# Designs tried in a protein design chat: VH-VL binders against UPF0179 protein Maeo_1037. Part 6

Target 1, 145 residues: UPF0179 protein Maeo_1037, of Methanococcus aeolicus (a6uvu3)
Amino acid sequence: MDKRITLIGSKIAKTGNEFIYCGVLEECSECRFKKICHDGLIVGKRYRIVSVRSAKHPCIAYGDGVKVIEVEPSNNFTILIESKKALEGLTLSHSDIQCNNILCKYYNLCHSEGMPEKYKIMELHEKIKCPKGNSLIKATVSTIN

## First folded at step 13 (VH-VL; from x3 with heavy chain I29F, light chain V33L)

Design k5
Fold by ESMFold2, fold request of step 20:
Structure k5 (fold): chain C 145 residues (1-145), chain A 122 residues (1-122), chain B 107 residues (1-107)
Amino acid sequence: as target 1 above (145 residues)
Amino acid sequence: QVQLQESGPGLVKPSQTLSLTCTVSGYSFSSGYYWHWIRQHPGKGLEWIGSIFYEGDTYYNPSLKSLVTISADTSKNQFSLKLSSVTAADTAVYYCARDWDEGDHPYYMDVWGQGTTVTVSS
Amino acid sequence: DIQMTQSPSSVSASVGDRVTITCKASQGIRTWLAWYQQKPGKAPEPLIYEASTLQSGVPSRFSGSGSGTDFTLTISSLQPEDFATYYCQQARSFPPTFGQGTKLEIK
């Protein structure tokens, strides 16, 4: 019931891949696939690809075309957390890491949009070297249900 | 120089609520991360009771969760422990502690209070 | 939750002796292990964080080692002020847990 059918670029259309739905692009507003591509998806929410159909379709937004995929909301994902907050098993209230460096290679992990109000730390991975000197650790987190 | 000091009644009757306050001096509660309560039964080891994050989230030892409440009063630079429905088994020395301030990993305690003895007896 | 067991429960030793205390975790904790010293009638005080990092003001005769599940605190030449109870504590997973303590007594 939480699964949806949509379309995504052929290069990323693999089972297990995840993406954040960013909404309808201007060039997609007149596309004949608009409803199936966008209907039922929530802007800013993360989805996981659970199946992929082999047929390609042309798409102005994706040069190698798109494939039909089935997706579901992703409740587990990887983010960066301030190391001093991060103990495995804690449930933290979400607080954005305040950094405006959009060119940073870690930007998407520091600015994980679509985060719920609270999340549980499931597993801690490696600490990273933040260019701005923040002490950050990579973590797999889970939404609370 | 940061100092922590526990205060509260030294004698509590069974079935009542044990209530302690930790006063922080030389350091702002809001500048820290986690603030802890730990106790030590007579002649025994240390038991972690719970913690409070400076923004308000609380975390409790699962064995005590329904009995314990931790809160903070940032205007007084204090945080408090309440343990409900106490018995003689709750007789212990109670410590408050600060999370290691200069580190990059949580739940190491760097500054401890002097401890306060609470006896639960009729 | 992760259980921490210390060995021995107590040890009698003389000034100048080398003393070794062990701490075992019920599951891997990487190096997220602290050691505390508690003298009679006093609060615990930190000795070592992250298995081997001595805290400021701790004498260099104290050392820590280990990773995973097996950890050791060593006092290379025991001094009179070292007679105390020693605790390990894991900081890998919620809730934090302590070992039951090792009491170091004068012979």
Scores: ipSAE 0.721, ipTM 0.895, lowest interface PAE 0.8, mean pLDDT 87
Fold by ESMFold2, fold request of step 20:
Structure k5 (fold): chain C 145 residues (1-145), chain A 122 residues (1-122), chain B 107 residues (1-107)
Amino acid sequence: as target 1 above (145 residues)
Amino acid sequence: QVQLQESGPGLVKPSQTLSLTCTVSGYSFSSGYYWHWIRQHPGKGLEWIGSIFYEGDTYYNPSLKSLVTISADTSKNQFSLKLSSVTAADTAVYYCARDWDEGDHPYYMDVWGQGTTVTVSS
Amino acid sequence: DIQMTQSPSSVSASVGDRVTITCKASQGIRTWLAWYQQKPGKAPEPLIYEASTLQSGVPSRFSGSGSGTDFTLTISSLQPEDFATYYCQQARSFPPTFGQGTKLEIK
């Protein structure tokens, strides 16, 4: 099991939420929680919150404070896939969705950070209505090895 | 009009490699998505063997995984099946098929080849 | 693998009869099901995709229904050219799987 204890902004500290660890901010260099907040986390890696403690602590980076959380690496995440490619259980080579509309409400699912070269489709969800007319389906995918 | 045609030896000896080619006419292999091989044993139903995606990824029935190879030759508009270490149980009619072109979901077969009979015997 | 079970294995019916063939999946497949018709000595041909979407050139006497695990193919008024074996196929998850077939004989 590869679980870690860390801290995250109180507003987003909810069981089931996920985040990508982006590294130590400069203003955190002298924080008394620096080691707990950042130790053991890998820059660019996705984590899932598995438990949250109720106590808030002050934080220079989060005005509403932080909460202690337990996290684990998340190899599963949600993306949009071209519907004609998407059969549950297939391992696909990643291919970019041709769209540059950064104001689209689905932009982050079409252009998910941390996309692996290959992924396995674990579960298919609903098709979405793409403003550009692309035929896309929401899917939970898993990283390969 | 799209046509698929299987070709290859009709008789193969046990332990040899069965090798078939599907020739696509009236349609470009690279314009499709998945391309399939399916077989039908004498007097029995249909068994999916595997597929190849137009960009090259291959997918095989887990029951046949170590014995099956599917490849494509885009310049000839063809894709091929190799099944190694065959036994009499591999005697069947072999079909190639195209994934539904006009659809919005994969792994529905819309165009099938005529089928080619392969007999495995000494 | 998702197992597809068809019933009946065979049916004998008269011209003009209404015939219903069923297909049951071992787990939910939403509406990701196809029906194929195979006449003796010929390759299968598509009839229906997505449980109920009739394919081009297929007579309107054919219809499909169902979702989840239970699906039906109905021929509303059987014709002599409908003598064939019918297969369902799931497209929910890898690998795709077929039912064992239902042979329809015209008496």
Scores: ipSAE 0.730, ipTM 0.902, lowest interface PAE 0.7, mean pLDDT 88
Fold by ESMFold2 at other seeds, fold request of step 20:
Structure k5 (fold): chain C 145 residues (1-145), chain A 122 residues (1-122), chain B 107 residues (1-107)
Amino acid sequence: as target 1 above (145 residues)
Amino acid sequence: QVQLQESGPGLVKPSQTLSLTCTVSGYSFSSGYYWHWIRQHPGKGLEWIGSIFYEGDTYYNPSLKSLVTISADTSKNQFSLKLSSVTAADTAVYYCARDWDEGDHPYYMDVWGQGTTVTVSS
Amino acid sequence: DIQMTQSPSSVSASVGDRVTITCKASQGIRTWLAWYQQKPGKAPEPLIYEASTLQSGVPSRFSGSGSGTDFTLTISSLQPEDFATYYCQQARSFPPTFGQGTKLEIK
């Protein structure tokens, strides 16, 4: 549990929200808050917002400004796994679910960005009704560090 | 029709490596998901030893982890069990089994081999 | 590990009797439970997956019920071929675990 202070767009700044840090934008190269926004964050890593300061600050990247937030790494996240692979407590090698339906409401759970080579199944939830007919179960997984 | 058959020596000396092979017929190893080894001690119940996923990942009973190795030879449609440093406590009937392929939940065994008796004795 | 406890350890019964075997899990397993039958000198054979779903070729006199921690296998009218040992197995969490077995014997 390694907490960090950073800034994020005011509209997204809500306790419990998660985001993937994507790196320094070109617009931020001259920003006076560059160090606070970006230092100590790892590109591609997921973070959870644990507290939000109410004050807004101007930011070229976010039209409604930014808020100071406290974040921690999020090693646990929710994905969809093929049901026949999924037993609680197994460590699986990641493989993509073969589906091109970008309009599916589950698309992002099937194609989660930043997945490590391996993950451990921490908890199984409900099976979902895949429009393509795949047998999928929602799971909380943990990255193997 | 799917059939599994265990093969290997029936008598193994203490401290040696127990080595068994499961031959799959009527079904491709690569078409299945998990493939299991299970044993049954004399007069006792069933103990899960471990499994191999068709893509190669292996999973072992934590009580046996440092002693067990499971591998597959896809070209021969076989998967194998090795137990190192065996003792009399490893005397059992050994079964291979296939994970239920028609369902949508893992670790139900649907097809079992006939079983092979392995005795560990001097 | 999830411990699976079967009751009774053995039962003596006659052809035509109704028999009930109980399986209890040390923690909730939803309905992720299988039942297997093992006849003397033979490998186990699946009877039921998902607590209550009979497998193909299994006679309808077999039924399963339960969820959570308490599960039951019922044989409504015993036949001579039903004298065997019965095992439950949880498939909720790694590693899979079996009950200690219930032996059905002829009276």
Scores: ipSAE 0.726, ipTM 0.903, lowest interface PAE 0.7, mean pLDDT 87
Fold by ESMFold2 at other seeds, look of step 13:
Structure k5 (fold): chain C 145 residues (1-145), chain A 122 residues (1-122), chain B 107 residues (1-107)
Amino acid sequence: as target 1 above (145 residues)
Amino acid sequence: QVQLQESGPGLVKPSQTLSLTCTVSGYSFSSGYYWHWIRQHPGKGLEWIGSIFYEGDTYYNPSLKSLVTISADTSKNQFSLKLSSVTAADTAVYYCARDWDEGDHPYYMDVWGQGTTVTVSS
Amino acid sequence: DIQMTQSPSSVSASVGDRVTITCKASQGIRTWLAWYQQKPGKAPEPLIYEASTLQSGVPSRFSGSGSGTDFTLTISSLQPEDFATYYCQQARSFPPTFGQGTKLEIK
């Protein structure tokens, strides 16, 4: 119901992929596709690709061009939360986990982009073995839209 | 030793606001995570009322609607409960409690206050 | 809300007896369950967290077991100070909820 049409780099244009919309790039300010690429998208919001059209178009930002995609907001996603905060059903204020180990296999779950100020814990999963010894639990969370 | 102690009036008239304060000693409110209010009606079991996280977020039992407010005064090492529009059904022993400090999971209570009886009557 | 149901509501036993109290959750709570002991006129005190983890200062005659929906508290050899009311509490999901209590009385 809340689906949008946009364009994304051809190499990442796959059904099921997700991305965070970061706004209009400077090199796109005069692009003939600017309206289609950016209208209806909210800066910082996460989207999931639900369909991909095969036609490829040139793009100044993507060397292999772009494809037309249909997207929808991705309101539920997986993050890591400090275990002592995490009760299913609570709405938490976002707080960064203090860790800069970019080589960690959990890095993207600890440092999820586009986090809202608050989120609701929908489901708790397994605790993970943090290399730094932090007590973390994997959770599906929802942004309140 | 960590100690929690409830204080406030023991008698409250119907339709008024019940106000209680929990004083924390031997431990900093800001070192904990969640801080709880729980009550026990005469001859009945325990009912969780709500909690406050040390950074200020509050959580309330949905069964108490919008009647509950919990707040903290970190400079006094205290947190407080207000329950508005009370009736005789709010007569209970009221406890404050700390979230399990050494644990790895929230909403287990490790230190309880002594409890204070609040009677809602004429 | 997850409803916690304890059984029996009361149990009568003698010093030295082995007693088992049960707690049943209306839906799965994994092992996120606590047990508390309450003596008359006093606040509850923690006995067990996470279904089976005995808290410091609690005598080893107390033990807990179970996962999912069915949990037990066992006292292997009753002592006079164990006559009290026992409550279970789930910490799986908001809001936390307690069982109605099991009163352990002198036979």
Scores: ipSAE 0.706, ipTM 0.899, lowest interface PAE 0.8, mean pLDDT 88
Fold by ESMFold2, look of step 14:
Order: C-alpha cells, then structure tokens, then sequence
Structure k5 (fold): chain C 145 residues (1-145), chain A 122 residues (1-122), chain B 107 residues (1-107)
C-alpha cells in the first residue's frame, strides 16, 4: 500500500476523485499545513482520493477551505486514442490528436496533461463520435515508468 | 494495387539467423499503420510473429522461443524479419501482411504476401 | 493470451449444403473477430471483419455472427470453390491469436 494523507480544496474532496499534484504554491510557502499538504507527493503524479475527513480547515489558496483526504497513487489515465492504433495490451509512443478545437467537450481527453513518452493500453472502452471525423476510442492507459 | 512479396533464403541451418524481407509495392509503408509477420508450420495453423508500426515501434509474440527482430527500411519500402538461433521448430511458411487500411480497428490483416517457405535443416 | 477454439476441425459436405463453423474465445472479445479463408497453396484471404462485416468481393453466401465468446461463420449454399481451410482470429488483446482452423472438404 502507498497511501498518503494530504489536503485538497473542499469542493473537490470526494472519494473517487482524482487529481494531478502540481507542487507547492507560492501562497503555501509559510502555511502551517505545508508538510501535510505536500509531504510524500510527487509533482506530476496522479492520485485518487480514497477517503475524506469531514472537518474543513481554512486555506489561503482555497477560499472555501480544505479537507483532509487520504490518497493513493493512480498510474492510470483516461485518454482518447486513434482507433486504428489501439489494441489492448500494446505499449504506444505518445502522440497528441491533431485538433485545435479548444471548445470541444473531448479536448482534454485528446490533449491529456502529464502524458508520458510511452503508455500501455490497459482497457479499451467506447468509440467516440468526434465532431471533426476522427475515429477515436476511449482508453484507460498506464504509465510504465 | 497493393502487393506484398516475401524474399529470403529457403534453407537455413540450425543456430543461424533467419532473415526475410517484405517488399511493398503500390502502397507506401509510411501510409500504413501496423505491418505484420505471420507463419504457418507444416500441417498446422497460423501463428502471429510480430509487427512494426510505421513510426518504428515493434511488437513481438511473447510465446516465441527465438529472438525476434522486426525492422523497416522506408526508403526501399520494405520491412524485415530476423529470427535468431533457429531450430527445426522454425520451419514454416512465412507471410507478411498489412493491417486493414480502410478499417477503424487494428490487427486485422487485409493484404497478405504469397508466402515463402523456410526450412531449418542441417 | 486469448485462445480461439474452432469446431469442427474438419467438415465433409456436398455442393449446395449449408455449412456452419464455430469459433469460441477463451474470454470476451466483443465483436473484434475476423474470418480468413485459405485455399491450398495460397495465402489466407480476409472474408469477414468485426464478426459480421463481409469484405469486398466476398460472395453473399458467406455470413458471420456472434459477439462475446461465441462466433459462427455460415456458408448458405456451398460451392466447389469454397473447399478451403477457415480460420478465426481475435483482435481484442495483444497478441492476436488464430483458431486452429476448420478444413472444409467437398464430397
């Protein structure tokens, strides 16, 4: 088990939610909770919330306060992949879908932040009807670092 | 129209390296996605050996005993198979194949070479 | 690896007969299954992709059905040129795997 205790904004503190740890904010440099918020977390790594404590604490970075959460590492991402590339179990080299439509509801799945150079397809899900006609499939992928 | 042709020695001695080349005509290797090697042992069914993606990534059947290497020479519109330390168990007809070009799902073979027989014998 | 098991291993039938060949996957593959025909001395040729989609130039007497683990290739009225070995192949998970083949012999 590699679970950790940390704090996160109260609005997103729900069991099952995931986030990418982005590091210490400048506003947090002298915060009394700095160690609990940041200790043991790796910049760029994805975490899943496994439990949430009900108490809310004030935070300079989060106006609605923060809650104590327990997290575990999540190496799995959900992304969109060209359907013609995607066989379950393959390790693919990362390439973004060529699309600059920032307003597309799938944009973040096509341009996932924190993608490694290579990833393994763990599970294929449903095909997506891309507005631009791309043939895409939703996939759970894993880092192999 | 698209044609694939295997070439290479028909007879290879045990412990040597089996080398085959697939020549693609009527279609650019770089226009495809996956390119495959498949073999068929005497009187037996088909066995997928491995594939190469047009950008260079390679994938090999984990059940194969011999060391497999697949490479491409895009300037010659070719991709190749090397099978090292061969034994009599590697005697088979070897096919190259193209991944289904018009589909939206990988690892269906749409164009096959005619096949080349390779015998591993002293 | 997903194992593909074909039944029967061989069939002897007459011209005009309806022939059914089955293919069973060791785990679910949705509809990600292909059928190939291999005539003696020739390379395999595609018949059906996606369990049921006939390829261009394949006669309409061929049909495919199934999803999950159980798949069927049917020849509605056997012709002399259908004498061949038939293979199913899954494209769900790496590595792709083939059934052992069903040899169709004309009486």
Amino acid sequence: as target 1 above (145 residues)
Amino acid sequence: QVQLQESGPGLVKPSQTLSLTCTVSGYSFSSGYYWHWIRQHPGKGLEWIGSIFYEGDTYYNPSLKSLVTISADTSKNQFSLKLSSVTAADTAVYYCARDWDEGDHPYYMDVWGQGTTVTVSS
Amino acid sequence: DIQMTQSPSSVSASVGDRVTITCKASQGIRTWLAWYQQKPGKAPEPLIYEASTLQSGVPSRFSGSGSGTDFTLTISSLQPEDFATYYCQQARSFPPTFGQGTKLEIK
Scores: ipSAE 0.691, ipTM 0.890, lowest interface PAE 0.9, mean pLDDT 87

